# Ledger of designs, part 7: VHH binders against Phosphopantothenate--cysteine ligase 2

Target 1, 323 residues: Phosphopantothenate--cysteine ligase 2, of Oryza sativa subsp. japonica (Rice) (q0j7n5)
Amino acid sequence: MAADPTTGGGEAESFFRAAPPLRDQDRVAGDLADFVARHSGSGGGGRLAGVVCVTSGGTTVPLEQRCVRYIDNFSSGQRGAASTEYFLKAGYAVIFIYRRGSKQPYCRFLPEDSFLDLFELGEESDIQVPESHAAVVKTAIRNYRKAIDEGLLLKLPFTTIFEYLQLLQMVGTAMNCLGRQGMFYLAAAVSDFYVPWESMAKHKIESASGPLNMQLNQVPKMLFILRKQWAPSAFCVSFKLETDPDILLQKAEAALRKYGMNVVVANELANYKDVVVMVTSNGRTTVRRPSKEDDVEEQLIDLLVEMHSEHIMQLNQDVHKLT

## First folded at step 1 (VHH)

Design c17 (framework vhh_lunsekimig_d3)
Fold by ESMFold2-Fast, scan of step 1:
Structure c17 (fold): chain B 323 residues (1-323), chain A 118 residues (1-118)
Amino acid sequence: as target 1 above (323 residues)
Amino acid sequence: EVQLVESGGGVVQPGGSLRLSCAASGFTFRSYALYWYRQAAGIERELIASISKGGYTNYVDSVKGRFTISRDNSENTMYLQMNSLRAEDTGLYYCVTSPYKWYGEDYWGQGTLVTVSS
């Protein structure tokens, strides 16, 4: 299958033109410009390792313009949240594009459904943290505040496929000036199909109306557009999740070639916390967590950071290989 | 002060083997990626092989299956095992390290000459 990046580009332009306006677009544009400018210096020892865009969580496809019904690509956001922590630890600045309600960096161990149990009232009705939770809460606060206050973490929320792709375009375009120092770590679960905004019902679909006959369009090939237009020199990592282990690696290799990714991280739904396989043009590397108390993301990010460093340092040699 | 000293070069017949060594000092060897570059007469320096701090290796297509890069962190030494040598493998071989991930200056050895001829 010969893929045409030009065809994907035309589809992408049509998608963005017809999409609903991104809420807070001007604020997001300003925050991105400031964040990228802060981290685009010419550098030396002790400086940033890189700037990475991490996408996390699952997209929704709204079925109505006043959305009460949608199709959800479920993802907890565990991979992206954990990976963001390890990228920050490795000396990266992180742009975290995340699904509202998904796992957050430094908060993935906190009891979200019993949040008030983290606190108790003291003698004068002051708020206190019980001793049983103090260590976890203090660690989370220290790490989170350091990342935010030092301007190393920018959080950009989405819910819909429209918001996700609009943010990805804005971030990709803003990061283009970073060249090879930019990395994309595309761990979000992205919808394959969507309902065009103008084709949607303006109001709630009646549940008793019988079978739904909806026009579903394929989501444009944004990985091609990212590689060819938005950030062509960046180091790109995508994810391939399969329920069938027999075909996982073949599909990952196909995705690597089809989309021009530097790395495809392949994992099975059943064991995604325990083991991943990094697929590159140079071969396969299996990464396993040593125990259930460890994160597979720790070793994964260490390897990706090494490969990204090599990508940055091989700039001249890669140019000569293309001629 | 970073110092890289190559050894093991020489004259060898086609099909022969050589093992190059790079002895490193003045930096935390285990913390940096290391590279072998080759410069042939009238040709720009070319990256031949690399090894990351974690042991991940990469090779230019012309040497895949013939050359093997390795490192010994306990001895602060990097190696290039060169088998099935061809006339086109002739050149100066340089040991290189770059301590910065962004814009760091490369540290180059003096080079060791490999000549493949009858």
Scores: ipSAE 0.000, ipTM 0.117, lowest interface PAE 19.3, mean pLDDT 79

Design c18 (framework vhh_podentamig1)
Fold by ESMFold2-Fast, scan of step 1:
Structure c18 (fold): chain B 323 residues (1-323), chain A 119 residues (1-119)
Amino acid sequence: as target 1 above (323 residues)
Amino acid sequence: EVQLVESGGGLVQPGRSLTLSCAASGRTFSRYAYGWYRQAPGKQRELVAAISWGSTLYADSVKGRFTISRDNAKNSIYLQMNSLRPEDTALYYCAANPKYYFTQEYDYWGQGTQVTVSS
């Protein structure tokens, strides 16, 4: 199937029209509107560096309308969760669109399979955190509660490709009023193909029904629509992961040009925690973590914050100042 | 606390290429904007090229001929100079700004490296 870029808007409209209703859509719309309004010039004390939408984790493609089976584009959410912490540290307000069950900001140190090992029982059978872990846990609680209570972090959960794209559309259109102060950091692993909601089996697919025959449609080009229609003045960052390093940079440069991204972060799957390459219209910058104890996201976010500041100041559009 | 050390200067014939390197040391290298300036005898210091984490600016006199780049792993900034002209003869300075963005004022300067383009 070939997707025509000139019909991208029509394909997206068709997708959204046919999609299942987003649960609590009115509540999400209200929370989002309040969050954006709070940070559009009347923010909670002081001035923000900007507002960023971070997408995190992987989407699922349901195979039945009353979903029992699905295809999972698995992602731990490590990149998005870590990046959210650094954006908050840099003075941003963050809209965190995340896959349910993926890594959360300030909780990356939590053991996935040994959660109860963080606790012990005291003399009165009260729950306590061992002294060896208490400092890390307390710091996480303080940072998380500060971000939530001061209205600097809005969390919007998704599971399916339908929920993800509906949330992205709502956030994109809501952030358009922020103009150049808005940033999109699109780190979620998004399904390339899906089963249209209206063509799905309404009930669980049973093996007694014979061989499984499944038809998949290509997911509409949402990066193109975000850039051209939803938030044309925002600073947009997308990600490209490849197993083959020989084609990685070529694909990143192609994506930058095709989707009008400000930055494409290119990374080889094997090395994504150690090194990334930032691809822009002005060249390539390699970012490497200094040690295995450091987050590559710290330097990555510092870089993006600086680029975004230049975008807000329109510095890259005033190259004539050197003439 | 940032220290900048330039290298790669020298005598070169017109039309040839030369690469200047700037080695930076300090805890905040990754947060700094960097520029290459030059000063010819009897003239004021002028900006040649600047880089801020991937955004670049070039003086009109060097556009299409010079390329500024950085390597964060090596804490180094480079100026690739192609199609050199006698007019490019100057003392070249590496400069750093802890403000993260391009500015007319820089806080840290190297000692300079001489580039001479002559037959």
Scores: ipSAE 0.000, ipTM 0.144, lowest interface PAE 18.6, mean pLDDT 79

Design c19 (framework vhh_8h5u_2)
Fold by ESMFold2-Fast, scan of step 1:
Formats: structure tokens, sequence, C-alpha cells
Structure c19 (fold): chain B 323 residues (1-323), chain A 123 residues (1-123)
């Protein structure tokens, strides 16, 4: 019953059994089931382009159960937040798995640490948004309210690697019934190593204890399990970020084959806002933003939506049955 | 004042049917409702969700009533319904209509509850 590092399956089961219970798991399961049912072919009142799970931000690895110290695989969440806006614009319903405190859809213009800079005091101390920002704020409110009120955006927060992987498993399993209409857009920065939750209890500091020693285990290969077990018919997009451009494309091609991804989006840390390379079994496509005022995600999502539509409409003809 | 009021409860024999109604006042179902649901509470037990209908018309049921109970609403009449078929003795409970205003995730407790209507399934 030992973990199998070659397949990841045994490791994943051991990880989930040993993980701390996910807060509000029953509520999350209900909200997911309701969201998926609302947007399935049997429950949807309108025709959607698809349902996508977008993961965004970075995971943390807590070093102790009370989580005073942690290892942070930091990401601003810019890509996931921007991509969510474009998926919603393209007619998708979005399940947004995000790191608490990371960039949010329609809120990317907000100052990171200066919420009050968004406002001014007018005459008689009334609170107002400066004219230079009023149109952007109003558009953000309208778009966000529409997505939420129409049930097109479900937000699921995480902080730790444990919460992230538990949510990914729940979402993957819930979306399996959508078959080819489901998409996974895996833009979160995920920790490669973690401290097992049960091991943290053994590291409490006492006078009878020796020096604090921590064992780091490799995080199980969840992309493999998503593709093989949780949602095998879904359209899967993963990300590869490298500082060394010479090995970036080789690693992206390897990930495409190893994990059975439909697309791997490769980018360099130095220029990730300006250019990305989409790697598929059919070759490579470079996507560049036209100017610094544009989002690279706009063209990226347009291309992914086109590819996903082809995946959904894949020809499978029976002469006497519509497929 | 936001209120919901249940009606249609009563005594039925096992295998029978009842239709419960939930009349809303102080608001309209068509304006800003994200969910309307039915809950029940048997003596000595905590309340449990029986059915829920979301904005847009999608529905959910626990396995204990799935296929036997149907939730619906008529926005023009400002009334919700629970059609209960193939009733069992285990369905004996006080049934509550519940709803909320504004956005809530569908599995959250509702803000506005009726006073309940008794359903008794007995021979």
Amino acid sequence: as target 1 above (323 residues)
Amino acid sequence: EVQVVESGGGLVQPGGSLRLSCAASGFTFSTYRYAMGWYRQAPGNQHERVAIIYKGGSTNYPDSVKGRFTISRDNAKNTGYLQMNSLKSEDTAVYYCATDLGYKFWSTPFDYWGQGTQVTVSS
C-alpha cells in the first residue's frame, strides 16, 4: 500500500487520506454539483461555449499545522484573473480556484496595498471615485455583478497545497459529467514539495525534543490523475514557466506527452505578459500582445476557445444518430 | 417586510401525494432570488434540505426524495411549490419554505423561512 512514484495514483490516494479535512467540504461539493448541473446540457437554459476550471495564484506549503511559517510558491494571479474575464466574455461558465489575496477577475486595476487610493473625498466629505477611474470601476462592477448574478462564475479560495489539491480533485470529479465540454486551465503555481500534515505534529518544539527536522515529500502528479481518472474527456491546458529559454520548449513538449495535455502554454519569466508559446501535438504557435495596453490573454483565450470548440465537435459519425 | 407562508400540508396514507405551496410577500421571486428551497424537520431531528430551485430553474434533491419530490415556482403568482409523490412514513415532518435575497452560494442557509406546515404520513 506504499506510494507508487512512477504512476502517482497511490501517492495521490495517500496524500488525500492524510490531508487535513477541507473546510466546508460538503458545502463546496453541493455548490459544485449545483453549478455543474446548471450548466450541463440537461440543466442549462442557454447555450454556453463550455465550462472551464481556471486555477490561479500560488500554493503555500505550511511548515506547521498552525501555519505561522510557510514556503510560498508565489504568483500574482494576473494570468488566471485576466483569462477568467476573457472566458466569461467568450460565453463560458467559470469555476475559479484561486489563492486568497491574488488578483481577481475585473479587479486587476485595483492598487495592491492601497485600497483607499481608489477613492477621493469630495465636497462635504462624500466618498467618490476619481473621474479618471470612474468608467473602469463601473464597467468592472457591471461585468462582475452579471457573472455572479447569472451564475456564470463560481469562486473557490485556497491558500495551502492541501486545499488546492482537494479543490482540484472535487472540481475535476464534478466536471467529469460534462465530458468534452469541460476545460481545465491550470495557471496556478503549484508547489513541487510539501511537509505531510501528520508530520507537522511531530515537529512541535519542546525541551525534550531535539533540533527541528522537516521531511519534504514530493507532491503527487495530479495532472496525470486529472487526465486518467477525474476528467478524462476534458480539454486540458497546463503552463510551463522557465527562466532558461533554451529548455522551455523541450520541457513544454515533454509535459504535453507525459501528462496527456491538449495544450501546454510556455513562457519565460522575463516576458510572460508580452508573449507566450502554445505547444500542441500539431506544433507551436507564438502569441504576442499588440501593445503594452493589451492583454496577451485576449488572443490566447480566443485560440484556446477555437481549439476547445473543435474538441467538442470532434467528428464521430453514426449514420442514424447525431453525436 | 419579507415573508413566505406555507400551505397544503395534512394527513395522507403511505403511497399518497401532497402539493405544498409557498406564498411570498414583501418581494417578488423574479427580481433577485438566487434560490428557493424546501426543508423539513421531524421531532428530535435537525432540519434537512428537501429540495432547492435556483435562479434559472435548475433543481437539486437529496437521495431520500429524488424521483419522488418535484420543486417548482411560478414567478407571476409569486408562489413556490413542492409536489410530493409516493409518500413514506419517513417523510412525516414539518415542511418549511425558505428563500434569500441577494447573492448566496446555493448550499448556504437561507435568510427567510416560513412558519412551517405539518405533513403526516400514516395509515
Scores: ipSAE 0.000, ipTM 0.127, lowest interface PAE 19.1, mean pLDDT 78

Design c2 (framework vhh_lunsekimig_d3)
Fold by ESMFold2-Fast, scan of step 1:
Structure c2 (fold): chain B 323 residues (1-323), chain A 120 residues (1-120)
Amino acid sequence: as target 1 above (323 residues)
Amino acid sequence: EVQLVESGGGVVQPGGSLRLSCAASGFTFSSYALYWYRQAAGIERELIASITKGGSTNYVDSVKGRFTISRDNSENTMYLQMNSLRAEDTGLYYCAKDRYWGYSKGFDYWGQGTLVTVSS
């Protein structure tokens, strides 16, 4: 018999079987296992508030196997980068799955086109930081190095939808042993459609042959698999971004029910830096930044940490209900 | 729901033979590499045999030439034929499927195990 269509597992399985191999998969698996073991109840014994997987940035869909053309779900990575800083501040260990080139934790102050302006050459041609921004750079370095050196931040880069979903699968399965102490903060902008790897042109598409006609398949709904197979007891937060406020909350509530999310963070494109709405089974909570100098992520993470603590303190979910 | 169910264990004298079966459901059997692990008292689980989706096999040195792993994709079943059994082959035998789709060294699911006892 074929895979059970009600679980969606057959579609996800087919996607991964056809996907190109993940670079350095064995190293990633080892790093991930070591990271989780350091912070698990069996390996690290309740030292931290929790372990969170933060996904950040946008996925790309390659159109050729030797990729020169792709479709990009653009996202700056601002939400994920800022949230990672606040999770670390709140006493979490963070697995940061991020799009290459997107905003990094502690580096959000860096302008896109002015990186070299942060440095100057000394008399011996040594690299120095000008006094005008030395304090902000030093604080960034101290916070970043502390998180890395203490084993509190694991960074896993992706570019394509294939790499993203392979990393999410690996992280999800590795975090399952954390049970309710695990949290997923799914802020990446994920492609809805893709070109299957095996059906792609192996070389650059010939545009001179006429209009470009591409067949796109729907990306499998991995949130079902995360909930049923990879990490059924984890605290899961997903994001819904819409231009139309009238349908935003309806879509957020639908996603909460459909995928079994603990929280759906709903925000409008017009005001995403100013306000978000947290949608849960218990109702809605609006989070608004006090001023333009504040991060909405500060209050958002504080509230999610509180909700996660409640989730940990509750009786264990019946894992069989999420099989 | 992924299920792996082992059977065929029992008590056998040294030099005897036994055939283990692993019945699988809830996934596309023909697409996965599959594994036999065993655990003896006081020893952690060890991988003893593997079979790829294409039928290629690998064995730990202690069972090479004595054990044969095979699969029947039409019946969603994997087998382990054990010959020339030794006292040190005693243990609980587990069927396993890879932990990550496409990653053969991991295991995602286990059965309940089947006990093999080699004694005089």
Scores: ipSAE 0.000, ipTM 0.158, lowest interface PAE 19.1, mean pLDDT 80

Design c20 (framework vhh_5j56_2)
Fold by ESMFold2-Fast, scan of step 1:
Structure c20 (fold): chain B 323 residues (1-323), chain A 128 residues (1-128)
Amino acid sequence: as target 1 above (323 residues)
Amino acid sequence: QVQLVESGGGLVQPGGSLRLSCVASGFTFSKYSYNAIGWFRQAPGKEREGLSSISSSGGTSTSYSDSVKGRFTISRDNAKNTVYLQMNSLKPEDTAVYYCAAGRFTYWGSAKNPYDYWGQGTQVTVSS
């Protein structure tokens, strides 16, 4: 029950107090409250499988308060975007916390550098989609609009580590009222170190004769705070990416125990699109896509949905989840 | 239809050994939908007690209750779709009906009985 100095409880509170204000914080808070209320059974007539927060893409660490330079923890957002589609298909409502510019649900087919190739001009100079792409585009629009219009998908953008952690705190706190029906699917690539806002240069860093000297602080242990304080009854899934498979599994098992995660999804960088290992308290499960045309996320989400259903149906409260 | 069948029970003298087998049908122990296979026992007039578990995938995670730790060993043979419980240094207090059970994924420290499918049990009697 007492704060563990190694978990950074006091550091987290200090981080949030010193962070720059989140853009549109009041709107985000209102959107979250409305979204959660719609799906908490306070008059929403739909039987949902659950509500999941999916984090997607990579955070940046700004080096100046008026940011020209940053350190980027790159991620395409492919996993989060694909997983969001499968959660929606499985009957979940999804809060999608995403890096601006990363892959979006239902838009993974879009060309990154040549989106105008999706269009052509007709005889009257009207805009048309070529027949070769029309079916895919139409399906994407239909699925996306349905998810948005039925209030099943809430999109919350971030760029910096500050925005990401502020959004995660807001979403975690808002979802606490869902208890065991809440799930966190933490697939974002999160910076381990950052430059404190107040210690940043206010203007562009200039070239100097000496080395660039930056104060880097460790990002507070948000997984533990999410598990202990913000949403202690939620089903939590985190991700671990490594190049060495032996170290990967050891780190995944350690994270499962240390942070009280329900599942750690372990990926080797060389084959993360082909295979993942789900690590739980009872063992390891390897998930492989049947072919290069399949998404590994389809089977991964099916398994997580099954595990989450079991978590919801647990009758006894176990305080060991919080320690 | 998922079915578990226990065998290998019987009468044994104190200090003796038995190996119980649990054969699964309607699914395989390598199937991803089952994360744990466990052994339980129940003596007359007592609650069912969990003894040991092993992952249905990979077999890399095992656990034991304090009452049997060091005396009992759980193992698996995926080719035979079978889980074993090797019981050594048996005591009269080990007399019970022994059950195997298959369960879905569980959260560590949160569930005492996460098992959906149960065998019919096999009697183990430890007496002279």
Scores: ipSAE 0.000, ipTM 0.116, lowest interface PAE 19.8, mean pLDDT 78

Design c3 (framework vhh_lunsekimig_d3)
Fold by ESMFold2-Fast, scan of step 1:
Order: sequence, then C-alpha cells, then structure tokens
Structure c3 (fold): chain B 323 residues (1-323), chain A 120 residues (1-120)
Amino acid sequence: as target 1 above (323 residues)
Amino acid sequence: EVQLVESGGGVVQPGGSLRLSCAASGRTFSSYALYWYRQAAGIERELIASISRGGSTNYVDSVKGRFTISRDNSENTMYLQMNSLRAEDTGLYYCAAKPIWYSGQYKDYWGQGTLVTVSS
C-alpha cells in the first residue's frame, strides 16, 4: 500500500530521517532526474554501453554540527577519476559522486599544490602552458568538453558521510529505472562509524572539559540496501582496500557474498596503482598495468565493461518470460 | 553571457490567472534545469516550481494543482501558468536556470524578477 522504501531498511531509514538536509537537494534531484531520463530507454542501449555511478574520494565524519573537527577517511580520488575517464571512453554516461577537493576526471595530471607551475607567462600571450605539457592539456580539454557537450558527465559533490549517503540513495533510486543497464562503481573510501547528527555538539568541542567522550554508531550497510532495494538489477562493483596483503583476497571474497556484489576489486594500499584483483563468483582475475606510464584502470574498466555487457544480455535470457 | 528576462506579471483579481514567461539569450535552455522562485515582502525567496531538461516537474505544496511549469527548448523559453490565484501568491517571481553540473563554465542564472499582485 505504502510507497516502496526509498531510504532502504529500518537502520538506513532512521539515518536518513535524522541526517541534516542535503545542500541544494532540489537542484540535485532535478539534475539527476534529467540525466537519467536523457540516457534511459532503447536509445541508451543502442548508443551507450551503459550508465555508471562512480563514487570517488573519502568521506568525513563531523564531530560538531557547526564543524571545526572531523574524522577523515583520506582518499586522493585517483581510482574514481581515472575510472570515470575510461568509462566515458568506453561509451558510458557517468554520474560522478565525489569528495570536494579530490582528483577530477581529466585533471589527474595537474599538480595538487603547485597548480601555477603548470603555466608560464609568454611574450605574445598572458598565460601559456609549457610545450612539455601542451599535448596532455589539449587531450584533457578535448575529452572533458566532449563529455560536457554530449551530456555524458554529471558531477555531484560531497564532503560528509551524511551528504555521501544521501547522494548514493538518490542516485541509486533514480538509476533503478535503468535496470541491468545501470552500473555502480563504488570506489569511495566510506566511514564505518559516525557521530549521529542529532546527538552531536552544536559548536566546537572545548578541550578544558577533560576526557572527550564520543558516541560512535555504525554507519548503516548501504551496499546491501543498494543491491536489495534501490537498484536490484544493476551491475555492482565494490572495492576492498587492505594494508595486509595476506588476508586481502579472503576479505574480498567475504565482502562479495555479504553485500551481493557482482565484483569486488581487491587492492593493497601499497600498490593500488600497479595491480588489482577482480573477485567474482567465477573466480579471480589479476589486472596489472603494463608500465608506470599506464593506468591499471584502463584494463580494469575494459574487463568490467565486458562483464557488464554479459549482465545486460541476461535480460534476454529471462526464463520466466521466454517459457 | 546568458540573460534571463521574465514577462507576464501584473495585477489580477483573486481567482484569476496569469502566465509568466522567461526567455533566455546567449545560451540555450537545453543544458539547464529551470526554476521559478517567489519572494514576498519580508520573507526569503522560495522555490515554487521546477522543470528538468526532460520535462519532469516539481511544485511546492502551496501551488500544486494551481500552477503549471513548462518549457519550450526550441523557443528557449520557460512558462509558469498560474490559475486560481490567491492574495498569498502576491510577490516578485524570478526565473532561474541551473546547469547540470558539467563544468565551471556553466553557472546559475537568474532573471531580474516580475511582479505579480493579487488584489481586488
């Protein structure tokens, strides 16, 4: 009788009801609805390989409502930014949920703290890019402008765990109409624990009060809710990052089963740019970059695109309809 | 430069109708979600209606069923059809165009406002 849950299970529902309002929520909803509608239907399948939601960067957990202090799950955003470029190259439309300040698609070559070193002042123009960088910059501009002009890239920023999960819920729900053509590529570093907004200090915590007592709650299991409720037919890829290489694959296999993912990409913190392992119900595939000049994401995305195409084809193998 | 120009405001009696128009110059509406905001004397500007590029609409509860937002991308124009007008609908009506967030070259654009007065 009631509408299907848009917020997932009971714990997820409580989280979303208690969360602070998402900044620009009405704009985000409008942008998202437009983007999904543009790429849905038979035209999407004919021209697009699919629509993917890529999450990128790390979430923060604020410790105060008017926040000065927070816990940060650091991530540069390299994986998500690089993967977005390769998904666009493979013919996908991309919804890019990203941490403010993290690496952006086509801008990964830019120096983080030395942006101005990319430029020089010339005699015949006020600002120039040195010849050594000109080819990379031109390629970046062309690819980025193409993604913009063709309406293939939607960027949705977050900073906090609250913003991230609200965006993921909105995107998951909006992409449900895409069925098997939808993909989730969940590369963001997501906080496992948080301070509930309603129980949080309104102003900066004062050190003079003595021992700091903080109540940390477990973040609701959104990957399971995404898979079960928000977008049950979508192709879902999650990431498992470990510092201990000896247990990485065991934990990736456990995560695959626990959250019902199609693929878990296992990577070690020390070498995540060099090698990843794709873990599926059918086994493991190791992906290595050929050289330091290459991106591991190029081969990873090629393989995921093939797997996603097979997942889409399963719609034509629906035994219940073809009996 | 993108410029938004509202028209169609005026004085109308309670229960009457008005149609507001918002025309864009400089860029097409095809890359933008479109919005109508209302600002009454002494209150903050509020979102009244929105329309996505694909035509999906949303309304604030106080105008739902009375107001209809529409867009014509070929004419680069957006409309707000206002029916069953009430004294409470009096205010300055602003159109806004907000990009689907693709690049820094796209910005939110606002009109200058058009006055709607509902009185005897």
Scores: ipSAE 0.000, ipTM 0.114, lowest interface PAE 19.9, mean pLDDT 79

Design c4 (framework vhh_lunsekimig_d3)
Fold by ESMFold2-Fast, scan of step 1:
Structure c4 (fold): chain B 323 residues (1-323), chain A 118 residues (1-118)
Amino acid sequence: as target 1 above (323 residues)
Amino acid sequence: EVQLVESGGGVVQPGGSLRLSCAASGFTFSNYALYWYRQAAGIERELIASIYSGGSTNYVDSVKGRFTISRDNSENTMYLQMNSLRAEDTGLYYCARHPFYKTWGDYWGQGTLVTVSS
């Protein structure tokens, strides 16, 4: 009902205590600290439009501690990858939390099943890109290398719900020092239920006689914890994806209220590339791509960047009225 | 399903008062700004009053000091108190939601008729 920090805090702490250790945690922490410092201190901040955490792709729920079988919340990562490109274009630094194997920024045009068809061999195994694709590939390489080399894009991979939430906690906490200049763009498809690590099968699930019995627990309400504890001043955007348009807007409005989001982006699975609805406390805005060659994310990010700028500026206006 | 239903319209003499109500359903009422529009014969539909989720209000100049917009979040209802009514206030009054909607009319009530006649 009404957002209550006490409900989520203890559950989140218990989840993290019971979760398996995040692999490469120290390296991730170091990379993240360096990235945030670059864009909040003398290395940036005032020159950037902002810093955004984009989450992308779907989480998996492992069924065994040695991770042989999974329940997958499939997502291509199209939304997060495209949005990352437009945030970078808008002058943001981006922390990209992504599902391994999902769509990557600047690589969305690459053929998934025909990657090698992108190349040709010259006379002596010289690798060449056909002239018909050369311009697009070169533009992608330039944009990607610029973002990486200038320290504007930090990529943090996940596969499991445990890794995802551990990374979100680390990024949320690290970005708190950015205050209102921070944005969270939470486009990942996150599992609602999981098998607790401690109650998970330690060996492969065998072909036993009888039904497979599994205990599923609800994933703690991390959006609420993000808003109330990890980064309370940040601009937060979450997503609602539904197959039924009649319940889509109801769920988006409920999420806005329940988690204290600044914006909830609502879309249907059937047309998510064509149209989205932004839901805010001030109403709804429908965003449509003009043609199949365009990205709906271009206008969506432009509008969110404008809203984020207003979010940052409103505090300054309020301070000036009091002084 | 978003629905807005207006009531409270009627015939009133100049200088009289009316209170319009807009009953809302199908969305989280407290999260949204809401609007009253008026449409007179031969005139385009015009915004006359707005109330934001935080309680701030705005009015068109012609109704300032005479009309008061308010909301009751517990009842999911918005009100328009109209005082010192004039002949030019005659028209259909529409409750509206979604100031940022690309297609106006998706979240409009059916309208309630106010006639000020001497």
Scores: ipSAE 0.000, ipTM 0.095, lowest interface PAE 22.0, mean pLDDT 79

Design c5 (framework vhh_lunsekimig_d3)
Fold by ESMFold2-Fast, scan of step 1:
Structure c5 (fold): chain B 323 residues (1-323), chain A 121 residues (1-121)
Amino acid sequence: as target 1 above (323 residues)
Amino acid sequence: EVQLVESGGGVVQPGGSLRLSCAASGFTFSKYALYWYRQAAGIERELIASISTGGRTNYVDSVKGRFTISRDNSENTMYLQMNSLRAEDTGLYYCAALRYFGYTEKNFDYWGQGTLVTVSS
């Protein structure tokens, strides 16, 4: 219905009206329309893969309009990057909304501090990869280029909370036509508070001005708007990260009920690489990686793909009942 | 050698029509989304029209209903049919073949040299 303050809809409208314009918005809109159209209606006579929006990395909150200072929700992007690889492997088309500088699909093997150590100079200053690393690099290049060249991976970068929420709104709205075939995998670390753009200093804040006082507003509840307005039939997966394990599962169950998520993936900061708990209306499922050499995301995505397939099949069964 | 060559620009009176062509070589034309941009003197380059690999079109509001973008994959050519031309349509028109990866445009863009359209009495 009309935006009710109790549901957060009025907050979302105010946020988008006051936000700075998204850079290259028309091009993003065109690319999204093309990507969604390419993968809608490809079912029926063929294999149905599905389309997933994966969000990855952490948002920043700028403190000035011409920003040199910001508050950062630190996240490597490991979860989203790894999950994107497994979704592509499972036959999905992926819209990857990611923090600039965060981990990229197929590039997680790269050393963070010593990228140049992967290379050596050969004769005539050509760049060579040592034999010990050549196979891994070639596989990464092959997989990445295949995903891009076949139109299976669309990458949409963000840095700020404003860019993130604008992109999520555009993607959510564009994916609505996919109905139950669409999935949202919301693994980005999203800022809870922000400085409104219009109330922000236009230039660098001067230290000589004395103590820094800032008004922080609560970021609108985007999960509610996504579920109620942008993509009500999509399969929605959200994430809950906590330092306190005693409240983690309670918060995950509360989020599942409050926002109408299909799955909430709960993980602790201390062991998020080793174990996650999937929370659904049917109960809890613990997913553990077998060893330090394995990705927890492999089994997590396999389970989510099966659940999504059931979600899609339920629509098909309901349609057949009506005819 | 990758090339995009625009043609069909010229001088036309208000209310007139022009058809621009963009001939492509050196890449697999059918796999690229194609764009028309224009740049008027003293203003930033703007996107006017686009056509996807599947033929879906988009237009900026100021040209909707007046301009029609099309592509011919067999001839490796994109067209812009411009009707009901106005003085504000004057500018350099550029064709582009873009592959969007969420990166800055220059790294994946093929651009033409531009063709001049002048709408004057």
Scores: ipSAE 0.000, ipTM 0.115, lowest interface PAE 19.6, mean pLDDT 79

